# Ledger of designs, part 22: VHH binders against q9vpf9

Target 1, 373 residues: q9vpf9
Amino acid sequence: MSMSIDSNKLLLRKGDMKLDNYPTCAVEALTRLETLIASRNKQNMVMQIISEFIFLERTPKDGDVRKSQALPISQMNLFQEFQLIIALIEYFSRPGRDATRNAIFLSLFGSHLTPQRSKLLSRLISTAVSGSVAPLLSSAGTWMQQVGCKTPLSLEVAQNIVSDFISYSRKTPEQLKQLPMVGPHFAANFMVAVADLYLNEQRSPTLNPPPDALLDTITEWMMENPTLCQASQQPLVLPAGAIAMPFTTPLAGLLRWVVLAPLVSNRSAYSNLHLSLLRALQQLVSSGESTALPSQDLMQIVKSLQSYCARLAESKTDPQADAAYQKCMERFAQAVQIALSSNCITNQIQLLCLLESLPPHKLMKIVIEAHKK
Key: E = the ipSAE of ESMFold2; O = the ipSAE of OpenDDE; V2 = 0.75 times the mean of E and O plus 0.25 times the DockQ between their complexes.

## First folded at step 6 (VHH; framework vhh_nb_b201)

Design p2 (at its last look DockQ between E and O 0.01; V2 from the best seeds 0.00; counts 0 for: placed apart)
Fold by ESMFold2, look of step 6:
Structure p2 (fold): chain B 373 residues (1-373), chain A 122 residues (1-122)
Amino acid sequence: as target 1 above (373 residues)
Amino acid sequence: QVQLQESGGGLVQAGGSLRLSCAASGFTFSSYAMGWYRQAPGKEREFVATITSGGSTYYADSVKGRFTISRDNAKNTVYLQMNSLKPEDTAVYYCAASPDFEWLLYGRFDYWGQGTQVTVSS
């Protein structure tokens, strides 16, 4: 509608006068949020301040496209996006008040974002990785745990890091080398996410292996940082009264990589990663039942092996004579044996029953019989 | 400003079904967590279900498998499909909302509807 178009141009002229203060208004908004975010009954105002002054968004109006009417509309140009990224890095790098800043990070980025905010988040994190910005990576790690490492937004962030540092060489894989030292919690959560993206039939119709450079990077992280998987268990820095979401360790997803890898690859990196995972499982000391390896994740591995065996049956190949299947089962049995002995598996009864459904393997049979009651 | 309006309540026999709706306005619906609570006469308000802006769902043990929460971001509406209803499900059902960060941090809702009565007869 011409009236809506003319009003929008007038709003843009007023926005231009406000933009003379950008990013200053975003920095002031962040400072104001430090007080407001702890207040009750002001949460809608917090969201409005974030939308208007930090992300420069307008509320959808009558006459907008129906889909865009349900979402805020970004008015940021590329230079303002760059200015915001720098301002956020500076803000989150300030000493002190880490709990409040982590809450603000969650308010900025939540669990579902507009495409423009999602793009900004990915660029912000990629910049922090390149610059080894530990405080921001700590906030990003907290964010991933609170929203869930395997949710669509977390997977999108992980995909963008792989694209930036591995697939398209916009940055180099060497820039990732320091990540476990600089931001161990974020590195662990990133590993949960990328492990879910590859060698996972729940996410792709085929067993797509990780890019070689990503595999090499993850393998090196695990070999050189023996406590990295335990970084998932570190207590979060959150405001008083806040509830930390349960952590997720990368162990189960990486185990799926090494167990299924013989079906698609002969790279020796998987053997090195497998050894590192066995060491991590052996080092887990539990005074009770552990949730480090949810049985549901391990049962997904069984289902992938069942699918492979079904394909062998169609070609009249005996799984017990198939070298790839035997290697998968050897690695799986070794990991399951250690995990059961370390009390690292939840609800082991369902897993043991499902393991019996696979074509027999000598070591796995021994493991099942030793632990089944 | 923030408005939540429930509908779809009523009287139903045990074993039956109802679908509750909650129309929302005054905030960016797609960035808010939405929930359902209920309160029987003389009892405390109790949690029923939550759906985050990202689509993750959580249920009270008493309703798992019988109730389903869902949302339609295009219509700014959250739903509660209630199947296999029992007399103990009788209550006023309240729609609740908070920004995702408030729910993610504190597991709580600050905005509430007026409620809709659900009565399940024996």
Scores: ipSAE 0.580, ipTM 0.811, lowest interface PAE 1.6, mean pLDDT 85
Fold by OpenDDE, look of step 6:
Structure p2 (fold): chain B 373 residues (1-373), chain A 122 residues (1-122)
Amino acid sequence: as target 1 above (373 residues)
Amino acid sequence: QVQLQESGGGLVQAGGSLRLSCAASGFTFSSYAMGWYRQAPGKEREFVATITSGGSTYYADSVKGRFTISRDNAKNTVYLQMNSLKPEDTAVYYCAASPDFEWLLYGRFDYWGQGTQVTVSS
């Protein structure tokens, strides 16, 4: 008795789903998405199901959710949000294909999120960190790479983690300390985001250091696992036909931290972090990967130092006599030396030229001369 | 109040030895890098040696192989054993403290002592 192919098609129709019991309907929706997500022709249906049954959003009856400029309004209350978070944690903890899981995660949160979905995402990820939910964190890592680790959405997620685990905690939770082990890809991408949040003149006119506990955590991560930065380079598990976005390593951002830190802090954690970064850079030599340090990121460091030297000049202070500048340049020169030797810097000539514009430093001069063709 | 008190300085003949001590109080000694500087008459203060909180040591080239820095955390004291002293080692020796040993290398420190005179006669 050939149970007709038609009965399986009926199970996939939006019409069979009832909003009678939340979060049961959301879980059912997620299950149905597993089948639909692989079909390019059903993307609109996927989005509608997500909007209606997972996020309880009112969608205009006749419009492509993708094309609608109007942000759907969710009817979810706080309790339902909590229920959804728990349901998602449970769902992502189930055995399944990584590609499917990642696809679903990306479909849920995509690149264009409503404020409500964004908030929920942040809470979801924080909960996943607290619970050490490895599969969900893996998907979150993939998500961060696809949307970009330095985008507002990724930064919001990172900020929320900092808030939840650092700012409101007297002691750094063990779950955060274990994050590199539980979700190395996410941890690496998280580091990219947090590195971008602090000691960054592009974000703030003042160099704002990270919270002490965050610095200590990152430093500990890097000391324990210098290859953690390479976790960003792992191939993404995506559905067939999906385009993987380029990866970003935390090396440049963290290097910015350690190089500029002498201007604002005397904490020894930066020295330890610097050492760990140097080790990480040395290890890249063996991997043959040439794109670990974009020259643009390093040029940003140079610009910050130029700005600082300009301020010194205004105060009639000789940069050669400034201990902070000397320490900055020493750290920077050591890193650049290793990076250049490893051929992991893009557009090296431009960087070298820009470095020559800085007040002279003995080691930096040696490095520049050695690599200047 | 933070205090660094140097002792052990004095007059010694060339080729002789001295041991300097610096007693620290008013801060968490075990968490700080400790160091020694010296200033000769008419010269700038120069780095001599530092020991990290973890016990790693660094020396100026001029004293390498002759001087040894050590610390006793139980006594909150840092020491500088000076062997094979030369007239060029004549200076006031200062004890310094920083949470980061690298700062000591660059002449920046949170705390410093009053100094102890070391005179090496020819």
Scores: ipSAE 0.438, ipTM 0.745, lowest interface PAE 1.1, mean pLDDT 89
ESMFold2 (binder alone), look of step 6: mean pLDDT 85; pTM 0.864

Design p3 (at its last look DockQ between E and O 0.48; V2 from the best seeds 0.00; counts 0 for: pae E 12.0 > 2)
Fold by ESMFold2, look of step 6:
Structure p3 (fold): chain B 373 residues (1-373), chain A 122 residues (1-122)
Amino acid sequence: as target 1 above (373 residues)
Amino acid sequence: QVQLQESGGGLVQAGGSLRLSCAASGFTFSSYAMGWYRQAPGKEREFVATITSGGSTYYADSVKGRFTISRDNAKNTVYLQMNSLKPEDTAVYYCAASPDLEWLFYGRYDYWGQGTQVTVSS
C-alpha cells in the first residue's frame, strides 16, 4: 500500500546500499564516506563500509563484533571489478575538493590492503593513465607520497604500469609519454618507484637494467619537464589537521641507474639521462629549493661499485684500468660535486668516508678533498 | 587499558648503537601503526620513525640510514635500532600507537609511552 514520502526515501537509501545493487551501492558508499571521514570517531565504520559495500568483502565469521580476524575474503567477480573501476574513474572525475578526493583515495588504498584490493588499485591506476584522468592521477600521486613510493604496494603499482605500457605494448602509448603533463606529482612518484625496481641489488641478485622503452620514456620526461623533481611543484592537499609526508625526489634512484648502467649496458640514452639529472640538481640550487638527497641512497651506489670491484679483483683486473668502472665514477663524481656544492646531500660526512673506500678516481678524489676540509 | 612500555635506553658514546624496544598491550597490535618520537630538553617532540600495520616504514631525514624501525606482531613489540649515534640524537624517546587511518590522515598517535632516555656523549 501507499507509504509516506519520508518512508520511501528511507527504503530507497537502504536498498541503494544493498550488495545486490552493484555498483550503485559502491557509489552510495563513496558519498557516505565523504561525511564520515570528517569525524575522527567513525574510522571503524569507514573501514566497514569500504570492505562491505565497495570491495564486497566478507569476514570469515558473520557476526557483528570487534575485529579479531585476519584479512577479509573478496567476493567480487571480474565483471564487478570492472564496474568498480569505472565507478571510481567517474567518481574521481567529478568536480570537487581535492582534499575530499585525496581523503577518499587514501581511505580506499592507504592501509589494510588485501591482495585483491592491491590488484584492483593497479588496474585502476593503469586505466587512469590510459584515460588521462588527471584528478584521479593527482589523488594517486598524493596517495603514493603518503604511503611511501618504495613500499611493496607502490612498487606493485609501478610494475603494473611498466607491464601495461612497456612490456605488453607494441609502442609506448602517447598517454604514458604525456603523464608528466597530466599528473606531474604521480609521474615524479612513479619515477621514484620504478627507479627502485631496476639496477638495484636490494631488489634483485643481479643488476637488471630497465626495459629500453621505459628508459627512453623517463629520459624524455626529464629532458622535457625540468621542474618535475622540485618539491615546491608537488604540494599536498589533505584534510584539515592531516600531516603531509615529505616528498621523495626521484633524483637519487635515477642517479643510481646512470652511475651503474656502464656495468650492464652501452646504451647512449643513459648519457642523456645523466645530463638531465645534472641539470635538475643545478636547477634546484638556482631556484633556492633544497631537495635532500639521502646519503644512504647514494651509499647504496657505493656498495654496488664495491661489489663490482671485488669481482674485478677475482679476475685480477685493475679497477683504474676498467673502462666501465671509470665511466661509473665519472658520472658519480659529477653528480656528487653538484649536490655537495648545493648542500643537497644529507649525512654528507658518512658518504665522503665511504667514497674514499672505493678505488681512486681522479675527479672523485678532487671532490672528496674539496669537501673534507 | 592500553599500555606502551619502552626499554633499552641509556648512555652511549658517539658512533655507538642502541636498540629500543616498546612492549604494547590493551589493543590489537597487528592492526595499529607504531611509531617513535623524541624530545630534547626545551624542544618540541619530533618524529623519528613509524611502521604501519602493513609493514610500511617512514623515517625522519635526520635518521634515515642510521635508524631502523621494525615490529614483531607475535610479541606485540616494536623496535628501533639506532646506529652511528650522534650527540644530537640525545633525547627522551617515546613509543606511540594509533589505528592506521588516524596516523595516515592526521599523523596523530592516540597512545604514548612514558619515554626512555637516550644520551649520546661526545
Scores: ipSAE 0.000, ipTM 0.262, lowest interface PAE 12.0, mean pLDDT 81
Fold by OpenDDE, look of step 6:
Structure p3 (fold): chain B 373 residues (1-373), chain A 122 residues (1-122)
Amino acid sequence: as target 1 above (373 residues)
Amino acid sequence: QVQLQESGGGLVQAGGSLRLSCAASGFTFSSYAMGWYRQAPGKEREFVATITSGGSTYYADSVKGRFTISRDNAKNTVYLQMNSLKPEDTAVYYCAASPDLEWLFYGRYDYWGQGTQVTVSS
């Protein structure tokens, strides 16, 4: 009697997991996932378990979560959400394999990205930051890399952290200050995300500076640990056969901050951050890592400067006489010099050509000439 | 049967724009990550862009800022808007589909289209 593969799936579903006791059923589900997650063939089951027992989502009766066009609606109330957050923190704090933990994290928040799950993720990560939960933050860092640090979801997480720790706090909490020590990979990826949120003309037609407290925090991080930016380059611990997504360093985004800052702010923190970035770039030379600064990101800076110069022209202002532009170019030239010397910029020729399109700056000219030979 | 059908390819001058489309059928489109890959002659297939079922987007560094991936779930179609095209962008562009989880774990796609030729003339 060939019990159809479907009946075995049902038998595995009908396992003794009772929805009657939340969050206990969620914790049990997580435990069960540990054994299932390693198998590609069980991904559907994993998703079902997550949906039903962790997020309390109603799955259409027809059993194939993959066939349902309707976003599952979670019936979790606020209290249950809180319980889940606590349960997850506890779960991730348990001793275990990093690969499994990371896989579970990805399974929880990498599939069925509903607004509700996204919100819960943000809250979970904020809570982890507040509690300095290192294992969870490690998984979050891995997650950010896999999904992309500049994706809407990652940006949402970053925004929520900024909101929770910066916007609503008179003083930056100690827990945020310690984030690089507690979760360096997450901190680095967080920096990628926040860097993308501010002083970015691709996101906003206006150059919006970061909140002062955020700037100060990032600056402090970088000053204290210039190698923090390298934390994003750490090998991911993923299940066997998994492919790590490319990493993104915060260097380019932060460089954009410091280079464009003179256009909107005179805060000394930018100078300090700039110095720290230069140091970070110098250290990359020693590590042999060649992909720290994508040329495209640097080209974005050039475009912003071009736009600014165009505005100057409209106002009949000479860029050579504009103190802000000069300062931008100085900072930019210094960084580019170091980066080029370290051979860490991709498509260098294209960047150099684009830099030549800018109104002339003495130091930049020297840098360009030195590297076009 | 799963089908991915690319369209919108062609010849374009450097600096020009193209919009690729991929019509999907045979699976629940809304629950899949959709992606674009490209393969130039004599080169390996390379990642271009991915959009998850939740709308998160990921781009290769080489196309970042120039290309935009989007999806219309009502039409079961994924798009690739390609701006500021360069000769280096010349390739056969392939549409790909995978469950979100599989993409996140393995960066692999289960289903592939036949491809559409994009040629950028200098």
Scores: ipSAE 0.127, ipTM 0.581, lowest interface PAE 2.6, mean pLDDT 88
ESMFold2 (binder alone), look of step 6: mean pLDDT 86; pTM 0.875

Design p5 (at its last look DockQ between E and O 0.44; V2 from the best seeds 0.00; counts 0 for: pae E 10.0 > 2)
Fold by ESMFold2, look of step 6:
Structure p5 (fold): chain B 373 residues (1-373), chain A 122 residues (1-122)
Amino acid sequence: as target 1 above (373 residues)
Amino acid sequence: QVQLQESGGGLVQAGGSLRLSCAASGFTFSSYAMGWYRQAPGKEREFVATIYSGGSTYYADSVKGRFTISRDNAKNTVYLQMNSLKPEDTAVYYCAASPDLEWLLYGRYDYWGQGTQVTVSS
């Protein structure tokens, strides 16, 4: 509302941060946050500094709503958005402790995001991929694990990468192809997210295949980086007292792609991806409660195959004579056999019973009989 | 003032199901991580499940596949659907809340309910 004095004098009284000197005030704020984040009882102050000095947000006027009931309003222009992206790239590229970088990244993007912050996050990460900015991509990988790889925030980032590097590019850029070497944890978590977006009846009534270039890129990543699916199992570097969220492997979602692909595609890349997934399954270490192939995910594959067989029955087609179904079952049986032998499926009896409900397939029958008793 | 009120506890036979509810007030529910913890007699409080404001869920290994946490932001309520219950699940179940950022950085909750007793017989 009304002020009787120069607002620049008031801003100087908030330490070294000055709103009218952007992006310098954002850089100063980032430095101040390193100290404040170490103190758990200053979380509200951290949020205020981020909102006011980094994202240039204002609080809605008090006459209409209670404090904290309305979303902040961005006052950032397009040039300031560009300046912030550059400043963040530079900040995360500085030498320093990984725990501090990860805490700052989670503070900037770990809470419920305004639409403006979400767009900035997606553009920041795409810029980091284009620039091969390994420290930022490492923090983004940690962020995806902590917020969840299949949440709307993570899926938006994954969709933006597909848009920028696959859909609107004539050729897949070299920077995306080398992502597993630059940011292996982020690449693994990106694969979890994109696997969830395609060939997934939980997200779409139709089995929508991934774009060809995305499939080819993922296949090459898996062929050339044999430990990539294990990248998220490395201990996270987080501030003292923080609890790492459990990792998610891309294996189950990618298996769904290769098993269901014959229903919608004849591309040979799925055969190469399948072989890479079988190799990755053989390399798994089964200990504790962690598993690469949760039975729930495998049961969803069975449900999709059941639905397809129901459509074959309506057209009076025998599944044994349907080449696509037979190919799905061959791939599925091979993966299930290896996964059961590696003891990486929980509650396997329930899965085996559901597999018996499918029209018979020679290899799958052998696998079921070998493991039922 | 933050308030968390659990309901839905009771006595159930092994193999049965129960749904816990937690009504929340005094904070912006849609910005908070919500969770469930439990404490059996003579044992320390144990993590059960967490749901972030954006819907991502995490579970203790002992309950994975049997329990489902969910939230309804319109009702300011978090739920715990408990299936295939075992005598080992007998405990007081506590609802907990913290801002997403606090949970992401520190892995613990600032606010707790009074608890609801769940007893699984046999």
Scores: ipSAE 0.005, ipTM 0.420, lowest interface PAE 10.0, mean pLDDT 82
Fold by OpenDDE, look of step 6:
Structure p5 (fold): chain B 373 residues (1-373), chain A 122 residues (1-122)
Amino acid sequence: as target 1 above (373 residues)
Amino acid sequence: QVQLQESGGGLVQAGGSLRLSCAASGFTFSSYAMGWYRQAPGKEREFVATIYSGGSTYYADSVKGRFTISRDNAKNTVYLQMNSLKPEDTAVYYCAASPDLEWLLYGRYDYWGQGTQVTVSS
């Protein structure tokens, strides 16, 4: 009995869901998604339900949502957006399977992400931080890893957190200070993102330091918990068949901060952060993690230093006499020494070669010679 | 008929560059995440890079800073600029297409290319 393509369409009925009561319909939709999300064959339905009942988007009546060229337009007003945020916080605070929660989160924000959804995501996460909503932050951490911590979307989330908790606050809120305890995975991935935002010549031709309050916050996090960077290495809880994306640790980005900081700042927080990073690196030896410091990320630091030295040369300044460069190299050499000893740097030979291209520094030279053999 | 056709592979010396292209047809290209994977002899296929329908990109750690994925929706083509190539990058490179959600949640790919050989000599 060839169950006609039509009968399968009938089974895909969005059910008796009514749009009459927002956000109740959104909550109901989320509940329904719990069942649907486990089925690989119902992804279109999942997306449709999300679009229509959660984000109040107009979706084409017929066809594969995946094939739709038109960006869905949400009909949500600001109040409804607020209601949705609250509803989502409540929903994610309910007892449930982590895999399901993470899948739902990814479904909400992993496909056809409109600018409106992106903004909502940022607000949702900020609210979760403010409310110390651990389950939601856990899902957000997973999400950030899956989509990439340095993607525009992740960076937007990070930037919004910085804006909300750092830029608009005279004092760093306690909730942000507690973020590593409430959501260590998210905190770690957040650090990856924020580290990428500042003192990064790939993003800006100028080395822009982080806000002081952000620096202090990150420094405090690292001082209090040097293993925080390892939180990014936690296995992702994903549905069966899902591929976990590789993790990124904040170590390389933060190392870039501390190494390049002398070029733009003499704040003691960088020294403290440096010390904390060294401690973190020392602890990696015990975890057996070999990919904590990608060589490519470290090479970016070298490139920045090369650029700086080139500027020195233009000004007829000897890098050996430049206090900032010396301090950069000292911090860099110390970190590299520990990292090499811990075997946590990928493609070490290439890095060493590139380091040799820099104006000589006594400690760096020692480190290079010790490991080039 | 859905087709993914890779091109641009070849032999290159270490430190060299290659640009791979994947021409797509038979589906709504702009609605799909496009990705590159590679498989070396005797190894499993591994993720290299992906670009979402919205333009966001993600890279494997092993290629970060060296490879750049981009797309031209008008040409239904995804590109992989590979710089600073290493012998370890030697593999057959495959183009893949997936809905964003299915890729993120389940690692599902709707379509695969036949692959293009990249050989990096030492």
Scores: ipSAE 0.007, ipTM 0.224, lowest interface PAE 10.0, mean pLDDT 86
ESMFold2 (binder alone), look of step 6: mean pLDDT 86; pTM 0.878

